# Designs tried in a protein design chat: VHH binders against q9w197. Part 8

Target 1, 300 residues: q9w197
Amino acid sequence: RLRLQDIPALTQDHCRMRDPAEVERIINEFVIGGPERMQIVSDFDYTITKQRTEDGGAVPSSFGIFNACQSLPENFKAETDKLYHKYRPIEIDPHMPIAEKVQYMIEWWTKSGELTSGFPFDQSEIDQIASKYTHALRDRTHEFFADLQRLGIPTLVFSAGLGNSVVSVLRQANVLHPNVKVVSNFLQFRDGLLDGFQQPMIHTFNKNETVLNETSEYYDLVHTRDHIIVMGDSIGDADMASGVPASSHIMKIGFLFDHVEANMKKYMDTFDIVLVDDQTMDVPRTLLSLIEKQHKLNLE

## First folded at step 1 (VHH)

Design u1 (framework vhh_7ubx_2)
Fold by ESMFold2-Fast, scan of step 1:
Structure u1 (fold): chain B 300 residues (1-300), chain A 121 residues (1-121)
Amino acid sequence: as target 1 above (300 residues)
Amino acid sequence: QVQLVESGGGLVQPGGSLRLSCAASGFTFSSYAMTWVRQAPGKGPEWIATISSGGSTMRDDSTKGRFTISRDNAKNTLYLQMTSLKPEDTALYYCAKDIGYSSGRYPLDYRGPGTQVTVSS
């Protein structure tokens, strides 16, 4: 039986847990179950990417990468910034009912689609901008994805951002291995011109409502895997694996950076492990190493 | 490095049939969903069909009943069987590796040069 006190990565000051005994229990279940029962579900923006660079600079979101493309109309960034300024405060409002927030997310999506229509665009521009941000991935992300590939663990990158940018960054960082799948918002084209985004819309409040049928590629890959690591940087990310059987064991890891003191209680109530200003994959990697070590012993 | 090479296109009369092939290398073919997309001159890309790693297929309703997607994992090859071809099927046909569950409708990484299909009398 593993004890938390014997796992150095989990005893650091920046690693916070509301219920250490429950974390210890889940880890032991993961270790007993082995890699065959594991799957990962992760957000991309500020979860796979850092919340800050080494010099303290901001990391662009997946939509931020798109907005940096030079062929976009002159007023594109200014218009999208106006939408962000209007809708972001609503998205993160702790007092507005979720049902009302969903209507504003639909409005934001619709208006963003209207702005992202009627002009030619080439994916290579996203690729060029994204190439500058492969080093903005959390430290040891390459090693983390290599561990997942070696262990054969399916990894879903589930993002309410722009999938074109997400895929570009992961591919150029050489971490888009066969076991990695991306579910996100993708650009749509009609008659050689942008025509908004592919349906259905993925936003902060409907990630848990995305229904994968039994014949889909992702479902075929993961339906027998009831041990789940969920990673995110926002409260809504904790629900990405909702609806799994009661026999499932889920470890929810939350990356907290902004307004730490004000947000700590909500994050600790929502996630099993809260990582404060931890720009690394060291904790997720530690969980995988414990699973792998026991798996190797069982094969002997 | 991912490489995809399409073949099997050509000039065909209306009502004819063609079988397109896509030879894949540089990745574990059997582990990925694969997609066919076409693009006519002056138009954007149009999704045709996707086949999952498990063999499940998704097809566009406009070509349903005329086009069939299939794969041969032993040969690392993707196929598109086209029947009852119409002049409006004239386009450059690309194969692409599926980059995610929701990406099958409009793939972003073609990796292949495409194969031209021209339907004309």
Scores: ipSAE 0.000, ipTM 0.221, lowest interface PAE 11.4, mean pLDDT 82

Design u10 (framework vhh_7ubx_2)
Fold by ESMFold2-Fast, scan of step 1:
Structure u10 (fold): chain B 300 residues (1-300), chain A 120 residues (1-120)
Amino acid sequence: as target 1 above (300 residues)
Amino acid sequence: QVQLVESGGGLVQPGGSLRLSCAASGFTFGSYAMTWVRQAPGKGPEWIATIYTGGSTMRDDSTKGRFTISRDNAKNTLYLQMTSLKPEDTALYYCARVSRQLAPDYFDYRGPGTQVTVSS
């Protein structure tokens, strides 16, 4: 039986837990169950990518990469910034019911789709911009994805951002392995022109409602995998593992960077492990290493 | 300690004008973009305008032309000049510091707000 005090990565001051005994229990269940029962569900923006670079610079979101493309209309960034400033306060409002917020998210994405329509666009522009930000992945992300591939653990990258940018960054970083699937918002083209986004639209409040089709190959890989690591940087990310039986064991890891003291209580109430200004994959990798070590011992 | 304190609200008749102020302390004011947000009874928060460190502004189209955001970095003060006020402008108005990172929060600190009531 593993004890948290014997796992150095989990005893650091920046690794916060409301219920250490529950974390310890889940880890031991993961270790007993082995890699065949595991799956990963992760956000992309500021979860797989860093919340800051080593020099303290800003990291663009997946939509930020798109907004930097040269062929976009002159006022495109200004108009998208207006939508962000209008809808973001509603998105994070603590008092508005989620059902009401959903209507504003639909409005935001509809207006974004209208703005992202009627002009030609070459996907290679996203690739050019994304190539500048492969270094902005969390430290040891390449090793993390290599661990997942070696262990055969299905990994869902579930993003309310722009999937074209997400796929581009992951592909260019050489981490888009066959066990990795991306579910996100993708650009739609009609007659060589942008035509908004492919359906369904993914936003903060429907990540837990978007379910992979039962006939899909990916669903066949994950429906029996009831041990889940969920990774995210926002409160809404904690609910990404919907549709799993009540007997499931879920470890929710939250990356907290901005306004730590004000957000700590809510993050501690929402995530099992809260990582404060940790720009690495070291904690998720540690969980995988514990699972792999026991698995290898069982094969001897 | 970061502190934002709004003032200048009150009762005003339709067609009137008000100038709101937001006094900032506890941080390097000139290094942050600042925003005005309002919340009316029974409604969610509504973004009004943001002013960036260089002085450029972004405004919501529904209030654009009637409301002007400005800043005085020497006084650590943010302003909102409101003209041609309508009953629909009745709300609690608060200022906020825009987050430097695209993180969970659009803004990381906000003031308690100043009440604006437009009625005849």
Scores: ipSAE 0.000, ipTM 0.421, lowest interface PAE 12.1, mean pLDDT 84

Design u11 (framework vhh_7ubx_2)
Fold by ESMFold2-Fast, scan of step 1:
Structure u11 (fold): chain B 300 residues (1-300), chain A 121 residues (1-121)
Amino acid sequence: as target 1 above (300 residues)
Amino acid sequence: QVQLVESGGGLVQPGGSLRLSCAASGFTFSHYAMTWVRQAPGKGPEWIATISSGGYTMRDDSTKGRFTISRDNAKNTLYLQMTSLKPEDTALYYCAKWEGLGTSRNPYDYRGPGTQVTVSS
């Protein structure tokens, strides 16, 4: 039986837990179950990518990479900025019910699709810009994905951002292994011109099993894997594994950076582990190392 | 630490005018874009206008002919001049600090408590 006090990565001041006994229980279930019962579900923006670089450089979102492309129409950035200004306050409003927010998210993405249509665009521009941000991945992300590949653990990168940018960054960072699936928003083309986004659009409030059921090929791969690590940097990310059986064991890891004092209570209530200004994959990697160590011992 | 205090709301007749103010403290006001948002009872929040640190403005098309956003960096104050007010302008009006586009998941650092505008005969 593992004890939290014997796991150095989990005893650091920046590693916060509302219920340490529950975290300890889930870890022991993961260790007993082994790699074959495991799956990972992770957000991309500011979860796989850093929330800050060590030297204070800015990390663009997946849409930020797209918006930096020079071939976009001259008014495109101004118009998308207007939409962001209108809808972002709604998205983060703590008092508006989520059901009402969903309608505004649909409106936002519909208008974004209209703006992202009718002009030629080459994926190579995203690739060029993305190449500058492979080092903006959370520290030891390469090792984390290598651990997952070695253990055969299916990894879903589930992003409300732009999948074209997500795939480009992961591929160029050499972490887009065969066990990694990206579910996100992708550009659509018709007759060589942009034609909005592939449907359905993924936003902060619909990242859950309902959308995953629409990607049935991945669901078929993972439906027998009831031990889940969920990783995210926003409250909505905690529900990415919603709809799994009650017998499932889910470890929810939240990366908290912005407005720490104001958000701490909600993050502690929502995630099993809250990592405050931790720009590394050390805690997720520690969980995998404990699973792997027991698995190797059991094979003796 | 960051504080935003809205003022200038009140009861006004249709066709009237009001000037809202937002007093900012706890940050270097001149370095940040600032925005006005409103929320009516039972409705979602509606963006009105943003002004950049350099004075460039972005405005909602439905109100841009009647509402003007401005700032006074020497006073750390944001303004919204409202003219030709209609009953449908009745709402709580909020100001917010803007942290930039496309580089952060949290573009608004803070919202103030709001100031109530009621347009009624």
Scores: ipSAE 0.000, ipTM 0.247, lowest interface PAE 13.5, mean pLDDT 83

Design u2 (framework vhh_7ubx_2)
Fold by ESMFold2-Fast, scan of step 1:
Structure u2 (fold): chain B 300 residues (1-300), chain A 120 residues (1-120)
Amino acid sequence: as target 1 above (300 residues)
Amino acid sequence: QVQLVESGGGLVQPGGSLRLSCAASGFTFSNYAMTWVRQAPGKGPEWIATITSGGSTMRDDSTKGRFTISRDNAKNTLYLQMTSLKPEDTALYYCARAQYDFWSGPRDYRGPGTQVTVSS
């Protein structure tokens, strides 16, 4: 039976756990169950991408990549900034009921769709900007996705951002393998012009696997996979696997970078593993390595 | 470490004026956009205005003729000048620090707020 004390990646100071015994239990269940019971559910912005670059430059969000496109109308950035400042205080309000917040998220997305309509746009402009940010993926992300592909583990990249940017970055980084599914907001075109976003819209409060249609090919692939690694950088990301059929063991990994001292207790209460200023995939890769090692022994 | 502390609220008569201050510490104030938000009893938060690190302002249409946002980077202080106050302006007013880079996604800090009551 594996012990946390014997796993070097999990004994580092930046790797924090509220309940180490529970983490140890879940890891041993994953190892016993093997890769065929595994699935990954991951946020994209600041989870697959870094929260900081080595040179101190900002890492754009998936929507930020789109907003940097030069062919957008002159006032597009100003209008989207105005919507952000209006709706962001509502999104993060700790006292407002979630049901009420959902109404404002729908309003925000509807107005964003109206701004993102009535003009021509070429995906190649997103591709050009995204090409500059393949280096902004967490260290060893290529190895992490290669591990997942080799082990045949379905990987859902679940983003409330812009899927056009997400897909572009992953494709250009050569990590968009056949086992990777992207669920996000995608641009819609009508008669050669932008027509907002494809439905349904994904926002912070509806980001869970119940959004996936039961008749989808992805649902058929994962409905028997009850061992789940969830990765995110925000408290809301912890619920991405809620409602998964046959789910019995979930390991929630949270990447904490901003306001560490103030956020530590909340993150430790929400995630099983909290990684403080860890711009690598080393901990998720360690979990996969342990699963793979046992799987190879069983095949001998 | 990061702290935002509002002051300047109180009881004021209709038609009166107040200047709210937000004292910032624990970060490089000049690098961040700053926002004023209010919340009336039983209502959700309402955005009032934002001032960027460069000094550009964005304001909600319902208050922009009566409220002015400004900043003093030397004093690490954000201001909201309120004029022609109405009973409907009664709310808890708080300041918030927007993420350093809009593109990096939101990691906002808020102050505890200062109460403004407009009543005779």
Scores: ipSAE 0.005, ipTM 0.393, lowest interface PAE 11.4, mean pLDDT 83

Design u3 (framework vhh_7ubx_2)
Fold by ESMFold2-Fast, scan of step 1:
Structure u3 (fold): chain B 300 residues (1-300), chain A 121 residues (1-121)
Amino acid sequence: as target 1 above (300 residues)
Amino acid sequence: QVQLVESGGGLVQPGGSLRLSCAASGFTFSDYYMTWVRQAPGKGPEWIATIYSGGRTMRDDSTKGRFTISRDNAKNTLYLQMTSLKPEDTALYYCATHPLYGSGSYRFDYRGPGTQVTVSS
């Protein structure tokens, strides 16, 4: 039986847990179950990418990469920015009912789709901009994805951002291995012109419902994997795996950087492990190493 | 060490003008998108304007006729020229490095401590 005190990565000051005994219990369940019961569900923006860089590189969101493209119409960036200014305060409002927020998310997405239509666009512009941000992935992200591939653990990158940017960054960083699936919002083209986004829309309040589509090939791959690591940087990310069986064991890892003092209580209540200003994959990698070590011993 | 230091705030009468500055160091300023954000007491951050590395600007509609963002890459300095100031412009103004759109918009790579602007008679 593993003890948290014997795992150096989990005893650091920046690694916060409301219930260390529960974290220890889940880790031991993961270790007993082995890699064949594991799956990963991770957000992309500011979860796989850093929330800050030490070498001075800017870290745009996946939509930020798209908005930096020079071939976009002159009015596109101004109009998209107006939508952001109007709808973002609604999205993060702690007092507005979720059902009402969903209606505004649909309005935001619909209007964004209308703006993202009727002009030619080349994916190579996203690729060019994304190439500048492969260094902005959390430290040891390449090693983390290599560990997942070696262990055969299905990894879902589940983003309410722009999938074209997500895929471009992951591919150019050489971490888009066959076990990695990206579910996000992708650009749609019709007759060589942009035609909004592919259906269905993914926003902060429907990530779980989208992945629960029973016709999904990915669902067939993972429905028997009841040990889950969920990774995110915002409160909504904690529910990405809510559609799995109630018997599942889920470890929720939250990356907290912005407004630490104000957000600490909510993050501690929401995530099993809260990583404060930790721009590395060291804690997720440590969990994988413990699972792999026991798995190798069991094969002997 | 990355640093952003705002200056130029203060007490001003309604209808007045102020020019805010943000001195940047510890990174290649010319490569970054720079943003001005304000926060009034009890409210969340409100985006005002972004200037891209190439000089293109994006501005909030409520202030775009009164506020102008600019940069001097040779001096590693970001500016916000504010005119026709109103009591509702009273807030802590800070500069930050971050693109405007996406789930991380209130999460800035680097943010200054801010400079207080108070519009009152």
Scores: ipSAE 0.000, ipTM 0.121, lowest interface PAE 14.3, mean pLDDT 81

Design u4 (framework vhh_7ubx_2)
Fold by ESMFold2-Fast, scan of step 1:
Structure u4 (fold): chain B 300 residues (1-300), chain A 121 residues (1-121)
Amino acid sequence: as target 1 above (300 residues)
Amino acid sequence: QVQLVESGGGLVQPGGSLRLSCAASGFTVSSNYMTWVRQAPGKGPEWIATINSGGSTMRDDSTKGRFTISRDNAKNTLYLQMTSLKPEDTALYYCAREGIAVAGKYYFDYRGPGTQVTVSS
């Protein structure tokens, strides 16, 4: 049986746990189950990418990469600003029922798609901008994805951002291996012109099991794998793997950077492991290392 | 090299006024959505006001016209004018550069360290 005190990466001050005994239990279940029962579900923006660079510079979101493209129409940003002015107050309204908010998010998405239509756009422009941000991935992300590929662990990158940017960054970083699937919002083209976004829409209030279950690639991924590592930087990311089999063991890892003291309680209540200002993949890699070590011993 | 530095906070009596400043370097505030957010101890972030790239502003209704967001493009600086301050306004105030929210997800590309406002007698 593995003990938390014998795992150096999990005993650091920046690694916080509300229930260490439960974390220890899940780790031992993962180790016993081996790589064959494992899957990863991860957010992209500020989870696979850093929340800050070493010099304190900005790391753009996946949509931020798209909006930096020079080929966008002159009035594109102004029109997008108008939609933000209308829908943002609705999104954050504390009294409006979620079901009603969802209808406004659909409306916002639809109108954003209309703005993102009717002009030529070359994906290579996203590629050019994204190439500058491959080094903004969390430290040892390349090693983390290499570990997943070697172990044959399916990895779902599930993002409410722009999938074109996500795929571009991952591909250029040489981490988009065959075991990695991206579920996100993708640009749609018709006759060489932008034609909005592909369905289904992924937004703030539907980044959950229901959207994922409508995707055949996700169904194939989760069908036989009930041991899950979930990674995210926002409270909502913790729900990305809901509705899996009853035998499931889920390790939820949350990356916390902003206003640590004020946010600590809710992150500790939501995630099994909270990583405070940890711009590395060291903890996820440590979990994989423990699983791999025992698996090799069991094959003897 | 992106940096946001807030200033102008402090201790004020109820009914007082403060003007917060946010000095930006490494980017142009007029080309971005800029937001003021506050966070009281033990509470989540509360949105106060946003100014978009075109200069239009959005304000939280709960401040009821007491707070005004503005910017000086020549100084590359964001401001929050606060009047008729109440004890409930006590919080850490920070400015943030907002990402694009086309899919309804709220992103900050960068945040300042904040400036403390304490409203007490």
Scores: ipSAE 0.000, ipTM 0.313, lowest interface PAE 11.0, mean pLDDT 82

Design u5 (framework vhh_7ubx_2)
Fold by ESMFold2-Fast, scan of step 1:
Structure u5 (fold): chain B 300 residues (1-300), chain A 121 residues (1-121)
Amino acid sequence: as target 1 above (300 residues)
Amino acid sequence: QVQLVESGGGLVQPGGSLRLSCAASGFIFSSYGMTWVRQAPGKGPEWIATIYSSGSTMRDDSTKGRFTISRDNAKNTLYLQMTSLKPEDTALYYCAKSLTYYYGSETFQHRGPGTQVTVSS
């Protein structure tokens, strides 16, 4: 039986837990179950990418990479900013019913698609910009993805951002291995012209197992894997694996950077492990290392 | 629950034509992009074309003058019309539900057993 006190990465002051006994219990279940029962579900923006670089520089979101492309029309950013200012207050409105908010998200998406249509665009422009941000992945992300590939653990990168940018960054960083799948929003084209986004829209209110079940090939791969590590940087990311049976064991890891004191209680109530200004994959890698060590002992 | 079943392959002479079909079930067909991918003997999978929910298409430059992708949402069926076939087109052809038309390996996220196309005299 493993004890938390004997795992150095989990005893650091930036690694915080509401219920250490529960974390210890889940880790031991993961170790007993081995890699064959494991799956990873991770957000991309500010979870696989850093929330800050070592020099304190800003890291663009997946949409931020797209918005930096030179082929976009002169008025594109101004028009998309107008939509953001109209719909963002609705998205975060604490009093509006979720069902009503969803209809506004569909309206926003439709109008964004209209703006993202009728002009030529080449994926290579996203690739060029994304290549500058491979160093902006959390420290030891390459090692983390190598561990996952070696252990055969399916890894879902689940993003409400722009999948074209997500895949470009992962590919340029050489971490888009065969066990990694990306579910996100993707551009669509008609005869070399942009034609909005592919359906279905992935947004704040549907970033959960319902969308995962709609990607049925991935679901077929993972439905027997009831030991899950969920990684995210926002409260909503904790729900990415919702809907699994109560017999499942889920370790929710939250990366907290902004307004630490104000957000600490909510993050502690939402995630099993809260990592405060930790720009590394060291804690997720430690969990994999413990699973791998026991697995090797079982194989002799 | 998702099922994809390809048909329409066979042996054809160089310069001939074939129409491949893919019957889809288990998901809301009209809401997803659909892709054709082929795998030639001894080679990795090669993306051919994608048709999006809007009806927009994206095609590989090497085949786009000879191959046309289309869909019938009322029948939940994807098509690939192939003309002026060459020996180099010999491959197993798969349809796929894909969110990532650009990445090759990702177009194989879900595929049926495929339909064999052989172009030979």
Scores: ipSAE 0.000, ipTM 0.175, lowest interface PAE 17.1, mean pLDDT 82

Design u6 (framework vhh_7ubx_2)
Fold by ESMFold2-Fast, scan of step 1:
Structure u6 (fold): chain B 300 residues (1-300), chain A 122 residues (1-122)
Amino acid sequence: as target 1 above (300 residues)
Amino acid sequence: QVQLVESGGGLVQPGGSLRLSCAASGFTFSTYWMTWVRQAPGKGPEWIATISTGGYTMRDDSTKGRFTISRDNAKNTLYLQMTSLKPEDTALYYCARDLSGSYEHPRAFDIRGPGTQVTVSS
């Protein structure tokens, strides 16, 4: 019953859709199903965080926050900077096949793990740096997470970044509510020294439903929730909910900022909604608002 | 000072029960995931259970039916209820602040308590 043209947030020029009729169909299914059938799966870096600050400056990634810590060896910082400059252009390259990119991501994470070993480290330094970036979250992220908490919608933050930084930012921004779970790469310690990262390593192109295929109480909460909003800024993020039943309804929202013209076709082929230089949670919040309005009517 | 202090351990007969407590101080307890870990003599640390800020729990399959993790945010206290104890459960039990925000192994612990000894003997 809802028409796309009656939803102002979805009719803006920066909101692109390859198939508007399919988007409209999925929205109506979500509205009919209500919040009880909903779950969110979201990337963190440049999806929950902004791709640019208000002044146009760059926002550090979760690994960037770690690399800013003062107690890190000078050699470690120099070597990780070299890895970033080598592998980041490959990660965001719109023309390189993903199978080829995967080889480079494995190489990047392996070398990063080797460098992240053999020295003492205190998590409080990540907390100190992260405290400076709680305001670098996408506009109205606090309201978005408050909406999810109020509606009782389980929210998975699935990041190929550094989970220690992700958790720190979300906690200090007061959005790490009871319904939020983080799956990411975490630091490992042995005898008071860093010992690389917990296995298996998660990168942008191997993020998928396999990490949810476990007998945890979280899985038990979400396996009956077949209405899914997926949010990401990279092509690989679109697969975070792959493998769910064919009866599931998935809305894939992609935040596009880098190499807009070169990436547009691939993003529109991959995501149901592509948001171009939209540093807000307004579109996801609008979807929740529509679901909540119908839910309230059904309770009357 | 950020600290975790465990209590409630002791000597118990096989088939018995114990409730362990972990008192947190020096940080906002309610905003952290918390974990119970045990270490038996001559063995490495073994993860037992994790509880999220919202009370979602994940437990090791080998102890899942016998051990229950819970928290009281008003008291800044973490609990582990242990039932049907076996000699194999003999270990030093400690709580840890879990930075992972995730149920995946191994856990990212930045702070752990000194532990409380549990001995199951007949």
Scores: ipSAE 0.000, ipTM 0.215, lowest interface PAE 13.8, mean pLDDT 83

Design u7 (framework vhh_7ubx_2)
Fold by ESMFold2-Fast, scan of step 1:
Formats: sequence, structure tokens, C-alpha cells
Structure u7 (fold): chain B 300 residues (1-300), chain A 121 residues (1-121)
Amino acid sequence: as target 1 above (300 residues)
Amino acid sequence: QVQLVESGGGLVQPGGSLRLSCAASGFTFSRYSMTWVRQAPGKGPEWIATIYSGGDTMRDDSTKGRFTISRDNAKNTLYLQMTSLKPEDTALYYCATTPYGGNSWSPFDYRGPGTQVTVSS
């Protein structure tokens, strides 16, 4: 049996838990279950990428990488900025019912698709921009993905951003291993022209079973994996695993950077582990190392 | 219609070499990552190597010293150069896509029918 006090990464001041006894229980379940019962579900923007860089450079979102492409129409950024300013206040409104917000997300997505249609686009330009941001991945992300590949743990990168940018960054960082699946919004091309985004639309309020049901082949591979690590930087990310079959034990890890004092209670109520200004994969890697260590002992 | 057709397999002696080819059609080959996967008798599929659209490669540690993945975008063809072949390399070898604009957990988004490699004396 493992105790939290014996796990140095989990006893740091920046590692917060509302219920340490429950975290300890889940860790022991993971360790006993081994790698074969594990799967990872992770957000990308500001979860796999850092919320801040050591050099103070800006970390663009996946859509930010796309919007920086020079071959886009002259007014593209201005028009997309108008949509952002209109819909973002609705997205984060604390009083509007979710069902009503969803309709506005559909409007935003539809209008964004219209702007992202009818012109040729060279996807290699995304690669050029993204190449500048491989250093913006959380510290030891390369090692984290190598651990997952070695242990054979399926890893779903589930993003409401732009999948073309997500794939580009992961590929150029050499972490897009065969066990990694990206579910996100992808550009669609028809007859050599951009044609909006591939269906279904992924937004803040549907990162769950509604979208994941579209990927039945993935479920066939992971239906026996009922031990899940969920990683995210926003409250909505906590529900990403709700659509995955056989979810009996879930460890939710939340990365908190902005407005720490104001957000702490909500994050503590939502995530099992809250990591305050932790720009590393050290805690997720520690969980994997504990699982791997016990697995190796069991094979002896 | 996306099509992938593998060729170049056959019977080879231990220590021998083979070059596998995968002819691609129905998509803009140069924009997609391409992968080689093998399946041995009675075993599940095993990933060998991926080559990204930009030319970077990712390779399985157990074969990376003996196998080299490459591509020729002008010919829409993916290659796997295999050297120092062992009986353990006996398998059906498939090529597969990882579309830049698509979702893929495995290299099996689009997969060819495969080409058989048998290493025996």
C-alpha cells in the first residue's frame, strides 16, 4: 500500500487536494490494476502546452497558430477577432443556461466555418508557425509521452481547438506516437479549397460522450481500460472522460495558473489534484512510474 | 478514393535484405504522415516506423538499427528498407496513413492489404 506522504511529487506546496484520502485510494487502485487498465484523456491548449514560458514569450492557442498564417485573406484575423469578442463573453457567462450557450457555440462555429472557406491554403504554413512552439510544451512532455508509449497506454488528446495545429506541434515535438489519438476540430478541403471544418464540431460544452460516440473504433480499443487520468486547465475539461466506456476510477488533474485565489475553490471541487503554476508533467509522470514499478515487481 | 498498395515482400534467408514499397493514390500524399505496421502469425499488429510530411521519422527501438523508412513524394511512394532480417521479422507488412486533417489514434486510419515477408532458410 502506498501513502501520499511517501510520494514527494504529491507533497509539494503547489499540489493541492480537497480529499487526500480519496486521491491515495485511487492511486492504489491504479497501481494494483497496472498499465493494461489505464488510459489518458488530456486537453491540449494550456494543458500539454505551458500556461507561461520561462522566456516570457506568448504561448498561442491552436487557433492562434492558424490565425498567424500569412496566406490567410487580408481581413481574416479581423473577422475572426469580431466573432471572438461577440461569443467569448457568452461562453464564460456564469448565469446563462448551458443549453442556450450551446446554440451560441453553434453560431460561432458556423460563422467561423464560413470565414474558413472558399480559398486555397497550404497546411505546411501551419507547420512553419507551429515549429516555433515545440519548446512551449510542459517540461518533460517528451518523457511523459515516451512513458505512455512504453507502457502501451492509449492517450486521447481531446481539444476544442484546431486539430491541424495540435497534430503539427505534437508531430514536430516527436511525441505523436501510434498510441496517441487526436480528437479536435480539423480543417476540411474540397476541390483544392478550404471548406470549413470537419464534423462534428467540438466546443467547450460537448467535450464528452456526444462527440466521442463518433469514434467507435477508439472505444473498441479502450473499453477494458476503466482506470483513467484526465488532464485539463479549465473546468469543462473535467468531463472529458464521461463518454469513455467502463470508467470506474478516474483521477482528474487540473492545471491552475490564472486568478489562483478566486478559482481555487471551484478547481478543488472539480479536480482531484490541482497543480498551481506547475509547468511540468512531473505529477502525471510520477503516477505512471508508480504503476510501472508495481507492474515490474508483479512480473518477477 | 484512398488506396494504398504494398509490394516487395517475399521469402528471404536470415541476414538478408528486402525493400518494401507502398504506392498511394486518392489523396495529397506529400501532406500526410505515413506508417509501416506488421502483424506476425498469432500476434497483434506491431508499429514499425512513421515518417511525417516534413521528413522527420519516429521508429520502434527494436528495429530502428535495421529498418529505414523513407518516402518519395514525386512518386507518391513510401518505402521500408529492411536489413539483417531475422526469423522474428516474419509478418504481413502494412502501410497506413495518419492524415494531417484527420483524427487518428493508431496508424490504421487508411491501411493497405499488406505484403508478406517470410524469413526462413
Scores: ipSAE 0.005, ipTM 0.166, lowest interface PAE 12.7, mean pLDDT 82

